# VH-VL binders against o60147, part 45

Target 1, 175 residues: o60147
Amino acid sequence: MLEKNKYLYIFRHIQTNQVLLSQGNVLKKTALFQLPYPLQKPVAPNGMRPAKLRKDHWVPLLKVEFPNESMFQSVFMQLLNYRKYRSVQPLTSDLLKLPIPVRRRKIMRQEVPNTIADLADILNKEKFPENSVRLQLSDKSDSEYADWPPSVQIDSEEIKLSRGFREKTTVDEAR

## First folded at step 17 (VH-VL)

Design oi14
Fold by ESMFold2, fold request of step 18:
Structure oi14 (fold): chain C 175 residues (1-175), chain A 121 residues (1-121), chain B 109 residues (1-109)
Amino acid sequence: as target 1 above (175 residues)
Amino acid sequence: EVQLVESGGGVVQPGRSLRLSCAASGFTFSAYGMHWVRQAPGKGLEWVAVISWDGSSKYYADSVKGRFTISRDNSKNTLYLQMDSLRAEDTAVYYCAKDEGHKSGWYFDYWGQGTLVTVSS
Amino acid sequence: SSELTQDPAVSVALGQTVRITCQGDSLRDSSASWYQQKPGQAPVLVIYGSNNRPSGIPDRFSGSSSGNTASLTITGAQAEDEADYYCNSWDSSGNHLVVFGGGTKLTVL
């Protein structure tokens, strides 16, 4: 029997706080398509899609284990669509008052709380079995951005890894 | 007073290109996502495309992907639709629409009068 | 499915109440908006957020939603209400962000 993916991995950019959704515990270059399309300007704004993936710039935010691949695929697609929907919404009055570079940074900083809220909203609207979805966060206080349904069990232990979703190598311990 | 005025419609042969414009006034154009919606003669409304406030995000209906390009020039308060490889089924009145925004739905509070595109041999 | 289904036509006697319905799975996750279109004219928003009336829309227009169904109700229909009516939603599960119903032609008898 081949293993089927039932895990969602979410990364945060160390500087911009943008969010990338991943099917694997290591980001692929194709994940960069989730970032805004580079504007054809002499100098592209920060946070636009870069030419290359810098894996050292992306750290774990959270991991979700679903009961099966079908549920993972449904939630993954919906999260991407929620981000598209948000991307075309009008600016709020608070954002309009900001100079454009400050405005873009503030929009990017909202990606973490917005993604967590959207995940919870999707899970509250989907009819998943009780306790069937395991959520593990790098910072458990981030769970406070949302109200979680009975289907979600929040792991008591935070993700302890400094980068990626794998344990640190023994090379660092040998020094 | 919010106004949206489409222009650039006309009669073109299949396989040709056409560029539509939507001139906006009476609101802060650069604050809003903008949409194109079309209506074939005697038919219903069909969403075509949307563009974010700064143009960095664009999305299309499947029927036009790869052929149509939405764009905007915030310095001119103008929305555009570049239509390439036109087909007979693209014959429609094309409207631009403003989304006022809503938590979980669309709120197209203002529409232009429309511009007719006819694709005919 | 990413489709919104409306009856193609509905009739109402002058002064009577009519309900136009819109059904689709997207409505479980989206509020509905409703657009009135008279022949040769652009659409006009009459209801947003499923049950909110923009300023300038007569109070005989109201909206509601339940489950996967949204409704537009016209109480005391007038001759000027004869038009096509389109519902609209976003679709979190499909390929299209914006979905319109097929439209309902309202005839006021």
Scores: ipSAE 0.820, ipTM 0.919, lowest interface PAE 0.5, mean pLDDT 88
Fold by OpenDDE, look of step 17:
Structure oi14 (fold): chain C 175 residues (1-175), chain A 121 residues (1-121), chain B 109 residues (1-109)
Amino acid sequence: as target 1 above (175 residues)
Amino acid sequence: EVQLVESGGGVVQPGRSLRLSCAASGFTFSAYGMHWVRQAPGKGLEWVAVISWDGSSKYYADSVKGRFTISRDNSKNTLYLQMDSLRAEDTAVYYCAKDEGHKSGWYFDYWGQGTLVTVSS
Amino acid sequence: SSELTQDPAVSVALGQTVRITCQGDSLRDSSASWYQQKPGQAPVLVIYGSNNRPSGIPDRFSGSSSGNTASLTITGAQAEDEADYYCNSWDSSGNHLVVFGGGTKLTVL
């Protein structure tokens, strides 16, 4: 049971390409708080934070297995903070030339590669034991968004895309 | 020239509310995140809150979470800090600071002159 | 960790070199910025990204980093350098996001 707590799932929205982090393969409604909240509330797929979690709109992007929950927690928190940091970054001149809705969409499209890059950067800094972290991607080509440290073993098998990941486990039910 | 001018400070009783403003000029306000940083009398600097360029992301120090609300009006080039349920420990000069980012973290390249908030019974 | 530590006070003779050091876990993965604050004034950025000077900052100010430490060095201290100096960093692992050191009062003798 405890082993289930060492799994990081990253989901992407099938339309907006927004990213959600999850401990385990079941998305919680609280995960929506990871998304920015616009001044004017748009409804998905307009992006930003939807009012309700539609699990069927999210597909797994990658799965990371850590040696233990502690390592998971550390990386998870860092990923969140990296996202926070990125969300406040100054807009580039290219973005400023675009209308606000287009600007937002462009930023959202970068969430997947940015998140992958963030993960790699964090793992590079953590210096975990060699081959102690297992990474599985829905698209292996996504691994090209970053250089991975020796601690990461990339699985040759891709994650099968499935909407509404809801595998019932005792660990997931307890959350 | 970049200018940040805070206003709205004053003396208030504990439990009351106060709203600070920061008028920005000399740069594209809507392109940058903005921060509030405070400094208690005779003490060091304490980060309070940050808001993204469009206000969609807001983050707070634990000491003010649930009580303070950062916001902005890009049409007015103005940053706000709504302070509710004020406490004595909130007494400080409040600075607005312009965000500037690089690969290694946030820093503040411009600061206002600050506005004093005094919370006392 | 959401904590940066600085010596509360240091002194330097005119024309001499002084180093102010900041220490904290956030500095292991994030660069430091440094701010000068004179009495009754707002902070002024003097160093960012470990060793970058904003326009208008004298070249006698420099920055360095090593491990969990960052340092501000003033080579050839001037009387006008007397001030409080604060280090700052982004915290990627904590809940505070932005952290300041406690500040160092620099006295020029």
Scores: ipSAE 0.830, ipTM 0.910, lowest interface PAE 0.5, mean pLDDT 91
Fold by ESMFold2, fold request of step 18:
Structure oi14 (fold): chain C 175 residues (1-175), chain A 121 residues (1-121), chain B 109 residues (1-109)
Amino acid sequence: as target 1 above (175 residues)
Amino acid sequence: EVQLVESGGGVVQPGRSLRLSCAASGFTFSAYGMHWVRQAPGKGLEWVAVISWDGSSKYYADSVKGRFTISRDNSKNTLYLQMDSLRAEDTAVYYCAKDEGHKSGWYFDYWGQGTLVTVSS
Amino acid sequence: SSELTQDPAVSVALGQTVRITCQGDSLRDSSASWYQQKPGQAPVLVIYGSNNRPSGIPDRFSGSSSGNTASLTITGAQAEDEADYYCNSWDSSGNHLVVFGGGTKLTVL
């Protein structure tokens, strides 16, 4: 039985607050396919799929440990699909009255709370054992965007890494 | 009065290209995600593609990925489907559909009359 | 169509009640919508959000859902209800955002 990829890593963009989902603790360039297609005109320099991944622009938002790879794969796919579903919904009247650059920024700024709510919605529908899913956040107050099922244990320790999810290099190793 | 009018269908040989248009009127076109749905003769409905309100998000059925491109021009209230490398199995009536939006699920409240695409030698 | 399953055909006597079912795992977390299609015509929405009627749809059409099953019920079926009926959902677990059932041909006897 080969157990791989039972961790979900979620990153937030430092400027736009857009979200990227990752199966690894460091973003790969292929994660950029989760970002919107470039528009015909560059109306804003942020938020569109860039040619290159700037890893220093993406910081940890949360990490989830699942009981096994199968559960990770199911939740990962569902989160991607929830984002696609939201992306094609009609504008609300509040959004429609905003100038397009302001509208896009408001939509992007909803990605963090929306992703957290979607994760919780998926976990509430799945039949995971009690306390079998460990959730760790960079900002523990973000857990307030959702109601979590009994299967989720929210780690009391926040993610303390300033970049990525990888362990810190010691001073001796950095020399 | 909401209207969706497809055009651009016709008879083409396999491997050729065809561009469909859907002219929209009677609603704020730029506020809505728009869909293409097709129906092969004697068969059921098959979803083809969707595009977000500003065109920044596009998604396709597996059967058309890499060959079809959905697009829109909000200044002309027009939805497009560029169909390249056409195959016999692409023969269908093509509908455009408007999604009114729903919390969970789809709400295609208006459909065009459809335009027939026939791919044959 | 793919993971939404409908019976290919159903019959009902004039004035009687019929239920058309649609089954699939996607319905666990998606509401259903239902489309009526008469020969040579575009589909017409008859139910959305599993149980809501658009304006202009007769009260004899109703919808429900439970678990992985959605149902369209026509009470007091009329000759004009003879058509193909398609269920539809989004699919949070698959490759497609939009899934249609294979369709059910309703014959009014």
Scores: ipSAE 0.826, ipTM 0.922, lowest interface PAE 0.5, mean pLDDT 88
Fold by OpenDDE, fold request of step 18:
Structure oi14 (fold): chain C 175 residues (1-175), chain A 121 residues (1-121), chain B 109 residues (1-109)
Amino acid sequence: as target 1 above (175 residues)
Amino acid sequence: EVQLVESGGGVVQPGRSLRLSCAASGFTFSAYGMHWVRQAPGKGLEWVAVISWDGSSKYYADSVKGRFTISRDNSKNTLYLQMDSLRAEDTAVYYCAKDEGHKSGWYFDYWGQGTLVTVSS
Amino acid sequence: SSELTQDPAVSVALGQTVRITCQGDSLRDSSASWYQQKPGQAPVLVIYGSNNRPSGIPDRFSGSSSGNTASLTITGAQAEDEADYYCNSWDSSGNHLVVFGGGTKLTVL
């Protein structure tokens, strides 16, 4: 079978730190379905799910390169399932003590570390071949949120941010 | 060296149209979003519009929505702002600004020198 | 959309330290950038990502953030630092993705 590399991009919202999963470096409108239904105003920072995708509101959090579609799909679907599971869990007593706006913000902020941890957990369970998966982070320190299996090779260079459009691949002079 | 050079400014009457241009050089223009920011005389900075790297996404400030159109020609490394139905309150120096991202956030790393638009009867 | 507020004017004695503060809800989750603008000139980026200094910017410029505030600090103000300073952040509410503070005029005495 001819293998073709597939890319999982995880984007975070520039303000709310909500997370969206994407096949490839371009967010699709359907990605919004990953977010909870709006409880109030469907706009950030108070909204949960915007009515329309504003691609420019999202930045790459990390990029995962898989050697084939099967591995990508497996991880992608599991990530979605983990997210769904988390969304239906009861709130902790600590969260319930907070005002609703603060609570929402805190929950949204937790999506980044939770998603990273989920990804690591999934990859640990999959037991893929050593160094078969390449992980690049926008912030290398984010890799500390979880222990990564031998199947994951973490890039030494950080991902170039592209606001949810395409990954910047060109090298421009640094200011 | 990154350079942004605005042009097309001038004096126009209310209700008229004007088209601004921003010539970019010194970086891969087609890889970056571009912005227009304006500054009324003696006033602060006001964001006007943004266009994605490929022009597929455009967003505007409420103050100009429906009247202004941002566009770009990547083959010419040029950003445009079509301003229709101009009002007196549109009088400002118009800057083009390059979008840039870092793991810590987004910012404008380069600005043009601006072009003055004066809307007056 | 959210607003950023900053004092319209501050003064500092030559060689002294001054802090310009920006406040707004957008700063809780979005990093601040700061721009210096001298009369008749375009804005120049001096701080990005709350506390990153572009090359070419003197090390006397620094940034910080706390809660819904961001601050630009000039340690050892020079005469050439007299300018308007604008904070900037990002607001995903409404159509105003980019928000600027009202600007602070810094006078060096």
Scores: ipSAE 0.191, ipTM 0.737, lowest interface PAE 2.4, mean pLDDT 88

Design oi14
Fold by OpenDDE, fold request of step 18:
Structure oi14 (fold): chain C 175 residues (1-175), chain A 121 residues (1-121), chain B 109 residues (1-109)
Amino acid sequence: as target 1 above (175 residues)
Amino acid sequence: EVQLVESGGGVVQPGRSLRLSCAASGFTFSAYGMHWVRQAPGKGLEWVAVISWDGSSKYYADSVKGRFTISRDNSKNTLYLQMDSLRAEDTAVYYCAKDEGHKSGWYFDYWGQGTLVTVSS
Amino acid sequence: SSELTQDPAVSVALGQTVRITCQGDSLRDSSASWYQQKPGQAPVLVIYGSNNRPSGIPDRFSGSSSGNTASLTITGAQAEDEADYYCNSWDSSGNHLVVFGGGTKLTVL
């Protein structure tokens, strides 16, 4: 049997802009463990990890299609490592001058561009075959956050998902 | 053309129940979340509840939690709101609204005409 | 849950520009939507994603956001623009997921 394509989805929180990685278009509860902040009250915002995954709070940021499992897993794991590394880095002096809530918000606002940049960096290092990776963004302008290698083909169409992460079809658009 | 038509409103005494319906057409109903939003007479809009496209997820405003139940029948393109233990403060026009997503967030792109619910002794 | 605040009433002369502003913590990172409601009618989406117009909405309507604020601007107000306008955002801090402003009554003079 031919190996099926694998899909990496990246979601962002609608309010905090926190980022979660997903294998496939459905977020799993275990995705919460990706959040760098401990379980504390109150629940998000302010960069805290919620006790429960509210799928309705998350929107798609981008979709990456890989031709095989190996490529997918490599990129997925590296992204997780990048995130972990960033979470343990010391705060800059500028951030330390800010009140904690403001600081947290500022940090979270950088998660989207950082994640996109991380993805691009990883893909640049992997040196996959030309046009072997397909990238769809919810906002085409987000592609400007990084330089993409020749292995990445950026789709002209933006990702179209509804709540519950059901992909929209042409039937859905026929209104 | 997208159409949302609410029904089931009326006058009811406190403590009683009422069931609202919203008939949807002009789009793939089963692909979208749906909301109920209400508006008390002379007041602003208040979000009531949301249900996911497949009905697997439901969330409610604190003001109605434990009393109202949102549901849907995708085979009938219909959204429902079961309202139990009604209170005077539940008096409002109830709108069904279609959920829609954008790269920047979520919003309501279509609304029904609303149905009036009056809770009075 | 976070609240959205907006002025209860504003006026604009015919053909002039008016800006309706909404303020709240939920707007810091969440996109704002705006709805127009005329007397006896259902709300109508006029702006989504801070500054996107649905089909059928005149180009005189525009949106903007800054910090914890979002604004709806009508450039060249028309008589038919007289209505209530509600801002909307999303709040994850509580169980009231969707937040509406109190509404602004726009009078066109």
Scores: ipSAE 0.023, ipTM 0.662, lowest interface PAE 3.9, mean pLDDT 86
Fold by ESMFold2, look of step 17:
Structure oi14 (fold): chain C 175 residues (1-175), chain A 121 residues (1-121), chain B 109 residues (1-109)
Amino acid sequence: as target 1 above (175 residues)
Amino acid sequence: EVQLVESGGGVVQPGRSLRLSCAASGFTFSAYGMHWVRQAPGKGLEWVAVISWDGSSKYYADSVKGRFTISRDNSKNTLYLQMDSLRAEDTAVYYCAKDEGHKSGWYFDYWGQGTLVTVSS
Amino acid sequence: SSELTQDPAVSVALGQTVRITCQGDSLRDSSASWYQQKPGQAPVLVIYGSNNRPSGIPDRFSGSSSGNTASLTITGAQAEDEADYYCNSWDSSGNHLVVFGGGTKLTVL
C-alpha cells in the first residue's frame, strides 16, 4: 500500500553524447526506441538506432529521486515528449550551413544540455514540495545548464562513472 | 512563394489503400519537420503525423498508428502519407503543413489546399 | 473531443471586440497558436507563440495567455472575420504531440 521512491536514470553515450532516459539503473533494449530510426545501414556509432544495445557505451549522466510513482511518471513522460518535440523542430540557419555529418554531430552534442534544461523546465513548472526531489549528477558542473526550483535538492556527491548507477555492497558479497 | 500542393485524394473502399503526396516549393524543405492534419466534413482539425527534417523520427496520432506511414523524399521536395486499411472514419480533407518553429509551441505558417479522401462502400 | 476546450460558437457586433478562449492543461508548457478557417479554405495562421502576429495579419488580431488559458482577441471586428477559429498546442503530457481545440465559429452580426 505504501509508495516507494522512484528513480529517473539518464544515460549519455560515450561517443555521440546522445541521451537515453530509463526508469531502471540498467538500460533495457527497448530504450533504443528513443533513438532516431535508421535511414540506411550505417556503421555505428553514428547516432542512429543500433541493432544491439551496447550497455558499456552508455554511462551515467544523472539520477533523479522522486518520492512517488506519480511524480516520476509525469516527469518521465514529459521529458520524452520534450525530446520528441525537439526532434521535429526546424534546423537553425547555422546548422543548415554544415555538412550533414557535422550537422548531426552538433545536434547530438546538444542533447545533454537540452535534456538537463528541459528537466529543469518541467520541474520549475510542476508544483512539487520544497526539497522533495533529489538530483545527483556525474559532473556537478552540468547543473549549470539550468536554474533549478526550490523542489530540487542537488546532491553534493557525484555519481562514480566507473561503477555505473549500481553500487556493490561489500557486506552482501561476503555472504 | 512558399507553396504546398497535396495530391492523391479520391474515393476508396474500406480496407483499401491510398497514397497522398505534398509537393513543396519556396523554402528549404530538408530543414523542416512536416505534418499531416486532417478535417472530416463539418468537423474540426485533427493532427495525423509528423516527420523530422531527415525522416529519422516519425510520430503518429493514436487513431492512425500502424495503418498510416509518413515519409519524405528530400531530393524531390515531397512529403508522403501512405494510408493502409482505410476506414470510413478516415474520410477527411488532408492538409500538409509546415512548422516554422517556435520554442514552446507550434508555428504552422503554411498549409496546402488539401486533398479529399472519401472512404465509402 | 480534444483536451483543448473552445466554446463552439460566439457572436460579435460589427466593429465591437470579441475574445475567443482556448483552455487545457497542455497550455501550461506550450504557447498557443491560432488559425482562421473560412468555408472551403485551408486554415490561415493568425497568432503564434500566444501573442505574435504573422506578417499580413491585421493588428486588430491579438493574443494572450495565462495559466491553462489562451485567448484570441479581435478588436473592431469586420465582416471578413466571420470564420472558424482553432487553437493548437504542443502536448508535453499527453499521447499526441499536436493538439487542436474543437474550434469556435465566429459570427459577425
Scores: ipSAE 0.808, ipTM 0.901, lowest interface PAE 0.6, mean pLDDT 88

